# VH-VL binders against p57417, part 12

Target 1, 135 residues: p57417
Amino acid sequence: MNNLIDTIKKIENILYSLERILKQECHNLLKSKTSNEEILELIKRKKILFKKLIILSQDRLCLEKEYNIFPPYESNNKLNNYWKKIINTCLILRKLNLKNKIIMNKKFYLNQRFLELSSSYKKSVTYNLDGNLEI

## First folded at step 4 (VH-VL)

Design a35 (framework fv_regdanvimab)
Fold by ESMFold2-Fast, scan of step 4:
Structure a35 (fold): chain C 135 residues (1-135), chain A 122 residues (1-122), chain B 110 residues (1-110)
Amino acid sequence: as target 1 above (135 residues)
Amino acid sequence: QITLKESGPTLVKPTQTLTLTCSFSGFSLSTYGVGVGWIRQPPGKALEWLALIYWDDDKYHTTSLKTRLTISKDTSKNQVVLTMTNMDPVDTATYYCAHSPYDSSGYYFDYWGQGTTVTVSS
Amino acid sequence: ELVLTQPPSVSAAPGQKVTISCSGSSSNIGNNYVSWYQQLPGTAPKLLIYDNNKRPSGIPDRFSGSKSGTSATLGITGLQTGDEADYYCGTWDSSLRAGVFGGGTELTVL
């Protein structure tokens, strides 16, 4: 069980890092004068965090099957508490990501990789939310 | 260029604690996506993954040794330290540190140190 | 325990082609990208292949990788005496939450 708890904590930390990056991205998109280097650096960091989140999510799914425990983890109070935090953070990230996409489109800063990366994240969030609702 | 070098004692007595330092250049552990891992290889045997630390202080240890292993970083010194408690003759091996990036889709080590040989004997 | 299985040895003559297999499970090769490492006698390992089939700069196209299901393969064409080495596959294991290596394959060029 400790392996699953540790994995969930790591996921929570990555989501907090994504929140910080998305807020920084929003700030930069709202500036009258923006450096292309700043935008590209945030996109690169966001891509790295999504890659790590994918690996951690795969770890979580494997451990869930091994321990036969699934979200919202009703049988384990500590895991259930972390899962509630994760769901709440994912909802915040969805809103931030959508807001940034709208701002970017309006400013005509078209970056295909940014749009693709953000779309990939939406799929991940949707799966997590669907899992919770199904139970 | 990315370079890494292991340092520490070459001889350790049973029950003692081993401390190995990985000193590197050409990258920073403050950079997103960067990790440094430790791998060992007993004489004539296969590579064995030990531990990994990432830029965000995220840590992993092999299950069989995790109660004995500690990995830490000093970003300002460009160093990663591995500590292994309760050394035994079976822990005799060449110990490597290696760079692990997130600049592609998968997990891998792209640059390795030369390795340092640690012999555990009474 | 050995999580990834490789043949212990393989041999061929200069100019020939060899393949080295690496067999795992759904928690490692089945879910994650595979890398390959070359270890020349007395030296540290060197990355040959990453992300299943990509080569780092400086690695000749004689080296190739592939993955199907829970198995991966390293191919070496036009064998040279300098290719004589130990070869290791590596990946991430989602259940163990750790990197894992195969047992290694000794390539002899005779």
Scores: ipSAE 0.677, ipTM 0.822, lowest interface PAE 1.3, mean pLDDT 87

Design a36 (framework fv_regdanvimab)
Fold by ESMFold2-Fast, scan of step 4:
Structure a36 (fold): chain C 135 residues (1-135), chain A 122 residues (1-122), chain B 110 residues (1-110)
Amino acid sequence: as target 1 above (135 residues)
Amino acid sequence: QITLKESGPTLVKPTQTLTLTCSFSGFSLSTYGVGVGWIRQPPGKALEWLALIYWDDDKYHTTSLKTRLTISKDTSKNQVVLTMTNMDPVDTATYYCAHSPYDSEGWYFDYWGQGTTVTVSS
Amino acid sequence: ELVLTQPPSVSAAPGQKVTISCSGSSSNIGNNYVSWYQQLPGTAPKLLIYDNNKRPSGIPDRFSGSKSGTSATLGITGLQTGDEADYYCGTWDSSLRAGVFGGGTELTVL
């Protein structure tokens, strides 16, 4: 039983780490100037945390089968309390991730439109200059 | 690149506590996804996994020795320390520390120290 | 005691091929990725294969790995005398929450 409790605690800690990263991602997305290096570092950190979460989840599933106890662990008060914290944290993470995704999509759309407009304008200017040279 | 080196006593008496230090360079335990583990190998025997610590202070110990093993890190010194209590002649082995990244799908050790031999004898 | 089973020894002639098996259970090989290590006499182990079938930089393609169910296999082709070593499989065990190694296989090149 202690092994399952410890694994659940480790899962909770990884979720708190993900929350911190998602909040930092939001902060950087709201800046007028963002560093490519900072964005890549946050992406790398999220990937690492998800890898660890997968391994911990496999540990949890294996131990649940072994001890014949499953979420929400109603028969064990300590496990049930940790599980409630995990569920609450997951809800927060889903909300943060959705918010960040919306901000990213908005920025991507605006950047794409800018590139389209910039490209069209530059071609127009270039053609006008070429016209002068051809005369 | 990445290098690790084990240090500690080469001779320990039965019932004493062993303290081994892994000193490393080329990476930091403040970096996401990095871990350092300990492995031992008695003369002519197989590798035995002992313990592992990650950047986030997450720790694992082999079940058979869990009550005897402590693993800790000093991120500022680039060191990981393993202690093992109540040493017995059967604990005579070469002790290795090794780097374990979370940059792939599974667990593995990619760089190993040279090993330090510990003899337990009265 | 042994969680992962390997044959204690294997032998073949130079230029031939050999396979080394590693057998486990659903809590280790069945659920997790396998790595392989080469240990030359008097040296520390060296990573040969990780994530079942991936090679680190510098490892020749003569070395290959595969996994099926609860078993993994290390393949070595074009055997050279320098391949004489002990070979260990390793993986994570989800039930033990620990890394585990096989008992090792001594490869002799005749």
Scores: ipSAE 0.716, ipTM 0.855, lowest interface PAE 1.2, mean pLDDT 88

Design a37 (framework fv_regdanvimab)
Fold by ESMFold2-Fast, scan of step 4:
Structure a37 (fold): chain C 135 residues (1-135), chain A 122 residues (1-122), chain B 110 residues (1-110)
Amino acid sequence: as target 1 above (135 residues)
Amino acid sequence: QITLKESGPTLVKPTQTLTLTCSFSGFSLSTYGVGVGWIRQPPGKALEWLALIYWDDDKYHTTSLKTRLTISKDTSKNQVVLTMTNMDPVDTATYYCAHSPYDSEGFYFDYWGQGTTVTVSS
Amino acid sequence: ELVLTQPPSVSAAPGQKVTISCSGSSSNIGNNYVSWYQQLPGTAPKLLIYDNNKRPSGIPDRFSGSKSGTSATLGITGLQTGDEADYYCGTWDSSLRAGVFGGGTELTVL
């Protein structure tokens, strides 16, 4: 069981890192003199964090099957509490991502590919997390 | 341009603790997506993965040796250190450190150190 | 104890083709990408293939990789004497939360 708890903690940490990056992105987008280089660097970091989140989610799914325990982990108070925090953080991340997309669209005339890449990664992660809630 | 080199004692007595240092250049562990791992190979045997540390200080250890292994990084010195307690003759092997990026879809090691041979004998 | 199974040896003549298999399970090859490494005698391993079928810069196209289900295959065409080496497959195991390597395959060219 400790392996599943450890993996859940790692997932929570990645989500907090994503939250920090999204807040930094928002802050940079609200500045009058915003560097495109700074925004591109944040996008690159988000991609890496999403890749790590996917791998950790695969680890979580394997361990769930092995231990025969599944979200929301009602039989284990510790895991249930971490899962509630994860769900709440995902909702915050979705909200921050939508806000940042709106600001980017209004403030910058960025190419469609750049905006589409950012959006695709966020949407993919959301779908995977929603699917995993049932197994 | 990426290079890694292992250093540490070549002879260790049973029950002692082994400390190996991986010194590298051409990348930084402050860079998002970068990891450094340790792999060993006993004479004439297969590669065995030991441990891995990522830029965010996230750590992994092989389950069979987890209680004996510690991995740490010193980002400012471009070093990763592996410590293994309670050495036994069966731990005699060539120890490698290797670079592991998150710049692709899967887990892999793209650049390896030359390896350092550690013999455990009384 | 080995999580990934490879044949212990394979052999062929110069100019021929060989394939080296790597068999795992759903927790490793089944849901993660496979890499392949070449180890010449007395040297460190060298990456040949990553992400199932991609070659790093400098690796000739006669080396190829593929994956199907819980198994992966390394293909070598136009075999050369310089290809004599041990070959290892590697991947991540989601259940163990660890990197895993195959037992290695010794390739002899005669």
Scores: ipSAE 0.722, ipTM 0.862, lowest interface PAE 1.2, mean pLDDT 88

Design a38 (framework fv_regdanvimab)
Fold by ESMFold2-Fast, scan of step 4:
Structure a38 (fold): chain C 135 residues (1-135), chain A 122 residues (1-122), chain B 110 residues (1-110)
Amino acid sequence: as target 1 above (135 residues)
Amino acid sequence: QITLKESGPTLVKPTQTLTLTCSFSGFSLSTYGVGVGWIRQPPGKALEWLALIYWDDDKYHTTSLKTRLTISKDTSKNQVVLTMTNMDPVDTATYYCAHSPWDSEGYYFDYWGQGTTVTVSS
Amino acid sequence: ELVLTQPPSVSAAPGQKVTISCSGSSSNIGNNYVSWYQQLPGTAPKLLIYDNNKRPSGIPDRFSGSKSGTSATLGITGLQTGDEADYYCGTWDSSLRAGVFGGGTELTVL
């Protein structure tokens, strides 16, 4: 059983690391002057944490089968408590990830609108000067 | 290029504690995803995995020896240290440290040290 | 007890092809990637194959790897006398939470 408890603790630690990365990503997205290198580094770190989470999840699944115990681990109070913490952390991560996606999408939309406005302004000036209003 | 080198005593008496140091260059254990492992090989026998430490200080030990094994790192010195308590003649082996990269889907060792031979004898 | 089973030895003549098997279970080869290592006499192991079938730079395409279910194979074509070595498969074992190696296969080219 200790092997499963240790694996669950490792999973919890990876999720806390993901939470820190997502909070840092949010901070960077709210800045007007963020380095592309900073964003790329956070993306790389997230990918590495997800890879480790996959391996740990496979370890968890094998140990669950071996010990014949499964989430939410109702028959083991210690595992049940860790699992509740994991679920709560996952909910936090889901909210943080959605918040960051919304910020990214808003920035993308505003950038597109700005480019359209800039293009429209130049085109308007050119047509007034050239007299080619309908082409 | 990545290089690793093992160092420590070549002769250990039964019941003593063995301390081995892996010194490396060409990578850092501050790099996300990177790990360093220890593997041993008794004379004429197969490779036996011992322990692994990751950049985030996450540690793994083989179950059969885990009460005897400690693995630690000094990231600033580019070193990983393995200690093994209560040495026995059956622990006579060549001990290797090896780099485990992050840039792949699976678990593997891409660069190995030359190995250091440890003989356990009275 | 070995977790990964390899034949203890294989042999073939120069220029021939040889295949080395590595058999495991669902907790290791079945759900994790396989690597292969070549160990020449008196030397440290050298990575030959990783992620089931990928070669690091400098490894000739005479060496290939594959995986099916709970087994993996290393293929060597155009055998050379310099290929005489011990070959080890390796992977992660999810039940043991540890790396594991096969027992090794001694390749003789005669």
Scores: ipSAE 0.697, ipTM 0.852, lowest interface PAE 1.4, mean pLDDT 88

Design a39 (framework fv_regdanvimab)
Fold by ESMFold2-Fast, scan of step 4:
Structure a39 (fold): chain C 135 residues (1-135), chain A 122 residues (1-122), chain B 110 residues (1-110)
Amino acid sequence: as target 1 above (135 residues)
Amino acid sequence: QITLKESGPTLVKPTQTLTLTCSFSGFSLSTYGVGVGWIRQPPGKALEWLALIYWDDDKYHTTSLKTRLTISKDTSKNQVVLTMTNMDPVDTATYYCAHSPFDSEGYYFDYWGQGTTVTVSS
Amino acid sequence: ELVLTQPPSVSAAPGQKVTISCSGSSSNIGNNYVSWYQQLPGTAPKLLIYDNNKRPSGIPDRFSGSKSGTSATLGITGLQTGDEADYYCGTWDSSLRAGVFGGGTELTVL
């Protein structure tokens, strides 16, 4: 069982790292001036963390089959407690990610409108708050 | 650009502890997505994966040797250290360290050290 | 015991094509990406293929990789005498939580 517990702890650590990156992304997006290089670096770090999370998730799934124990791990109090933390952290990450997407979309929308007002632009392209391209 | 070099004793007596150092340049273990692993190869035999450490201090060891293996890093010195306890003649091998990036979909080693030969003999 | 199985040897003449197989299971090749390494006599291994079918800079198009189910294949076309080497497949094993290598294949160019 220790291998599954170790894997769950590694997953939790990656999720905490993602939380820090998403909070830093939010901070940078709220600045009136933001370096494109800083935003790109955070995007690269998020991609790396997601790749590691995928590998750890594959490890978790294999160990679950081997030990015949599955989320929410009701038969093991220690694993059940870790899983509750993971689910709560995922909910926080979802909220942070959605917040950042909304901020990013608003910035793009405002920049697009400004270009239309300042130029002889003939065709407009807009994004809605869900990040979908509307023509 | 990326280079790694193994160093340590070339002869070890049975029951002693082996300590090997991997010194590298061209990258930092403070960089996101970077790992360094250890692989060994007994004379005329296949490659055997031993251990791996990532930028975030996350560690992995082969299950068959886990109780004997310790991997650690000194990011400021650009070094990774492998320690293996209770050496046996079957542990005679060339030991490699290698760079493992997390910049792709899967797990792999792109640059390898030249290897250091360790003989375990009385 | 090996978790990844390769043929111990293959041989062909210059200009011909060879394929080297690597067979695993759902916990390794079935779930994860495969890499291939070339080891010339007396040297450290060199990466040939990563992510099943990608080549690092400097690796010629003669080398290719593929994966199907729990098996992977390394293809070498237009064989050259300089291709004589040991070839190893590698991947991550999700059950072992460790990297694994195949037993190696010795390629002889006649």
Scores: ipSAE 0.752, ipTM 0.876, lowest interface PAE 1.1, mean pLDDT 89

Design a4 (framework fv_regdanvimab)
Fold by ESMFold2-Fast, scan of step 4:
Structure a4 (fold): chain C 135 residues (1-135), chain A 122 residues (1-122), chain B 110 residues (1-110)
Amino acid sequence: as target 1 above (135 residues)
Amino acid sequence: QITLKESGPTLVKPTQTLTLTCSFSGFSLSTYGVGVGWIRQPPGKALEWLALIYWDDDKYHTTSLKTRLTISKDTSKNQVVLTMTNMDPVDTATYYCAHSPYDSEGYYFDYWGQGTTVTVSS
Amino acid sequence: ELVLTQPPSVSAAPGQKVTISCSGSSSNIGNNYVSWYQQLPGTAPKLLIYDNNKRPSGIPDRFSGSKSGTSATLGITGLQTGDEADYYCGTWDSSLRAFVFGGGTELTVL
């Protein structure tokens, strides 16, 4: 049982680390001046945490089968309490991820519009210079 | 270039505590996805994994020796320390430390120290 | 007690092909990725294969790995005298929560 409890605690810690990274991602997305290097570093860190979560989840599944106990672990108060914390943290992570996606989509839309305006302006200027008047 | 080197006593008496230090360069344990493990090999025997520590201070120890083993890191010194209590002649072995990255799908050890030989004898 | 089983020895002539097996269970090879290590006499082990079938930079393509179910194999083609070494498989065991090595296979090139 101690092996399963320890594994669940490790999973909780990884989820807290993911929460911190998602909050950092949000902060950087809200800045007008952010290095692409910083964004790529956060993406790398998220991938590493997800890989660790997968390995820990495989350990959890194996130990659950061995001890014949499964989420939400109703027969064990300690495990049940950790599982409730994990579920709550997952809900927080889902909300943070959605928030970040909304911010990214907004930034992408604005960048797309600026690109369209710049492209349209250059195209118009080029057409005028080449003798092909557009507007 | 990633390099690791083990250091510690070459002779330990039965019942004493062994302390081994792994000093490394070319990486930092503050870097996400990085870990350092300890593996030993008794003369003429197979490799036996002992312990593992990661950048986030997450630790694992082999079940058979868990009560005797402690692994810790000093990120500022680029060192990982293994202690093993109640040494016995059967613990005579070459002790290795090795780099364990998370840049792939599973656990593995890509760079190894040269090893340090520890003899347990009265 | 060994968790992963390897043949104790294997032999072949220069230029031939050998395979070294590694047998485990659902909690280790069946559930996780396998790595292989070469240990030349008097030296530290060297990584040959990771993630079942990937080679680190600098490892020649005559070394290959594969996995099927709860077993893995290391293949060596074009065998050379410098390949005489002990070979170890290794993987994570999800039940033990430990990295486990096979018992090792001594390769002799005659």
Scores: ipSAE 0.730, ipTM 0.864, lowest interface PAE 1.2, mean pLDDT 88

Design a40 (framework fv_regdanvimab)
Fold by ESMFold2-Fast, scan of step 4:
Structure a40 (fold): chain C 135 residues (1-135), chain A 122 residues (1-122), chain B 110 residues (1-110)
Amino acid sequence: as target 1 above (135 residues)
Amino acid sequence: QITLKESGPTLVKPTQTLTLTCSFSGFSLSTYGVGVGWIRQPPGKALEWLALIYWDDDKYHTTSLKTRLTISKDTSKNQVVLTMTNMDPVDTATYYCAHSPYESEGYYFDYWGQGTTVTVSS
Amino acid sequence: ELVLTQPPSVSAAPGQKVTISCSGSSSNIGNNYVSWYQQLPGTAPKLLIYDNNKRPSGIPDRFSGSKSGTSATLGITGLQTGDEADYYCGTWDSSLRAGVFGGGTELTVL
């Protein structure tokens, strides 16, 4: 059983790390001047944490089958308490991820619109025979 | 380039504790997704996985040797240390440390140290 | 008993093709990606294949990997004398929560 408890604790730790990254992502998205390098590094770290979470989840599933015990682990108070923490953290992560996607989509939309307006303005700006700008 | 090198005693007496150090360059254990593992190989026998430590201080040990094995890292020194207690002649082997990244889909070791041979004899 | 089973030896002539099998279970090969390592006499192992079928930079396309169910296979085409070595499969075992290696296969080029 200790192997399953240890695996659950490792999963909890990865979820807390993801929470930290998502909060940092939110902070950076709200900055007026955001570094592309900072955003890319956070995306890279997020992907690594998700890969580790997948491996840990496979470990959890195998141990659950071996010990014949499954979430929410009601027969084991220690596992049940960790699982409650995990579920709560997952709910927080879902909210943070959605919030960040909304902010990102808003920034993307604004950037695309600005590029479209800039492109249109540059194409329409010509000098007529009088030397005047046509807008 | 990623390089690793094992160091430690070449001769250990039965019941003594073995301490091996893996010194590396070309990467940092502060980098997300990076791990360093230990593998051993007795003369003429197969590779045997021993232990692994990741950037986040997450640790794994083979079940058969778990009570005898300790793995730790010193990120500032670029070192990973393996300690194995109560050495026995059957622990005679070449000990390797190796780099293990989370940058692909699966688990693997992409760069290995040259290995250090440890003989356990009275 | 080894967790991953390989044939102890294989042999073939220069220019031929060989395959080396690696058999496991649902907790290791069945659920996780497989890697392969080449060990020349007196040297450290070298990664040949990772993620079932990918080659690191510098590994010739003569080396290939595949996985089906709980078994994996290393293929070597156009055999060369320099390919004489021990070959090991490796993966993660979700039940043991540990890396595991096969018993190794000695390749002899006739």
Scores: ipSAE 0.749, ipTM 0.876, lowest interface PAE 1.1, mean pLDDT 89

Design a41 (framework fv_regdanvimab)
Fold by ESMFold2-Fast, scan of step 4:
Structure a41 (fold): chain C 135 residues (1-135), chain A 122 residues (1-122), chain B 110 residues (1-110)
Amino acid sequence: as target 1 above (135 residues)
Amino acid sequence: QITLKESGPTLVKPTQTLTLTCSFSGFSLSTYGVGVGWIRQPPGKALEWLALIYWDDDKYHTTSLKTRLTISKDTSKNQVVLTMTNMDPVDTATYYCAHRPYDSEGYYFDYWGQGTTVTVSS
Amino acid sequence: ELVLTQPPSVSAAPGQKVTISCSGSSSNIGNNYVSWYQQLPGTAPKLLIYDNNKRPSGIPDRFSGSKSGTSATLGITGLQTGDEADYYCGTWDSSLRAGVFGGGTELTVL
């Protein structure tokens, strides 16, 4: 069972890293001046964390089948407690992600209007394509 | 571009501890998604995966050697260190360190060091 | 035994084509992407294929990869004497939580 516990701890750590990135994203979105380079870097970091989460999730699924134990792991107090932390962190991440999407959408529409006033238009923002939290 | 080089002793006596250093350039372990792994190859045999460390200090070790293996990084020096305790003649091999890229969907090593040969004998 | 199995050897003449198979299980090839490595005598391995079928810059089109179920295949067309080497498949094993390599295939040209 130690392998499943270790995998779940790694998942929890990735979720905490995502929380930090989403908070940095929020901070940058609230600045009066925002560089495209800074936004793209945060998008890249989120994608990397999601790729790592996918690998860890595959590890978790394989170990669950091997040990015949599944979320919320009610038969094992230690795993159940980690899972509760994971669920709580995911709820926080969803709230942060939604907040950031709202701010970004407002900035995108504002920028589009300014582009309409200063040029013949249309800027694509890669940012929104990364928006959904999955687990 | 990306380069890695292994360094350490070429001869180790049975029961001693082996310490190998991977020194690299062209990337940093402060960069999101970057990992460095260790792989060994006994003479005439297949590649054997040993350990991996990521930018976030997340570590993996092969189960068969987990109690003997330690992997650590010094991000400021661009180094990753592998330590293996209680060396045995069967641990005689060429030891490689390799770069794991951050944009991969799958797990792979895109650049490898030249390898350092470690012989375990009395 | 090895987690990923490859034929120990394969041979073909210059200009011909060859395929090298790699067989695993649901915890490795079945769930994860496959990579392939070329090892020339006395040298470190070199990445040939990643993510099942992608080539790094500098790898010619005559090298290709594919995956179906729990097996993967490396294809080499227009064989050259310089292709004579050991070839290894690699992936992640979700049950072991470790990287795994095949046993290697020795390609002889001529």
Scores: ipSAE 0.745, ipTM 0.872, lowest interface PAE 1.1, mean pLDDT 88

Design a42 (framework fv_regdanvimab)
Fold by ESMFold2-Fast, scan of step 4:
Structure a42 (fold): chain C 135 residues (1-135), chain A 122 residues (1-122), chain B 110 residues (1-110)
Amino acid sequence: as target 1 above (135 residues)
Amino acid sequence: QITLKESGPTLVKPTQTLTLTCSFSGFSLSTYGVGVGWIRQPPGKALEWLALIYWDDDKYHTTSLKTRLTISKDTSKNQVVLTMTNMDPVDTATYYCAHSLYDSEGYYFDYWGQGTTVTVSS
Amino acid sequence: ELVLTQPPSVSAAPGQKVTISCSGSSSNIGNNYVSWYQQLPGTAPKLLIYDNNKRPSGIPDRFSGSKSGTSATLGITGLQTGDEADYYCGTWDSSLRAGVFGGGTELTVL
């Protein structure tokens, strides 16, 4: 059982790290002067944390089968409490990610308008939320 | 660019504690996703995974040796230290440290040190 | 104790093809990506394949990897004498929460 508890704690820590990065991303996106390099670095860090979450989640799933205990871990008060914290943190992360996505899209839209107004060319190209070229 | 080098004693007496240092360059353990692991290889035998430490101070140890192994990092010195207590002649091996990164789908070591040979004998 | 099983040796002539198997379980190869390492005599291991089938820069396409279920395979075509080495598979074991290596396969090229 200690192995599952330890793995759950590691998952919780990664989620807190993701929360920190998402809040930092939000702060940077709200600044009037932010380099692409700063934003790209935060995106890289998020991807790294997601990779670690995937591996930890696979560890959790294997240990759950081994100990025959599953979320929300109602038979174990300590695990149940950790799981409630994890679910709550995931909901917070989902909201933060959505907020940042909206701010980022608004910021890129404004940048496009500024480029269009300042450029000698009257044409501009944008990308949609799925990363596809839009005209 | 990425290089690692193991250092420590070449001879250890039974029951003593082994301390090995991995000194590296070309990367930082403050970089997201970076880890450093220790692997050993007894003469003529297979590679055996020992321990791993990540940028976020997250640590893993092989179950069979967990009570004997300690792994720590000094990010400012670019060093990772492995300590193994109660050495036995069966612990005679070449000890490697290696770089790992969470930048791909799976777990792997992309750069290895040259290894340091530790003999446990009276 | 070995968690991943490899044949102890394989051999073939120059120009031939060999495959080296690595067999595990659902907690390791079944759930996680596989890497392969080449160890030339007297040297440290070198990464040959990662993420089941990807090659680092500098590794020729004669080397390939694949995974099916709880087993992985390293393929080497156009064998050269310089390929004589020990080959190890490696992965993460989710139940042990540790890295694991196969027992190694000695490749002899006549």
Scores: ipSAE 0.691, ipTM 0.846, lowest interface PAE 1.3, mean pLDDT 88

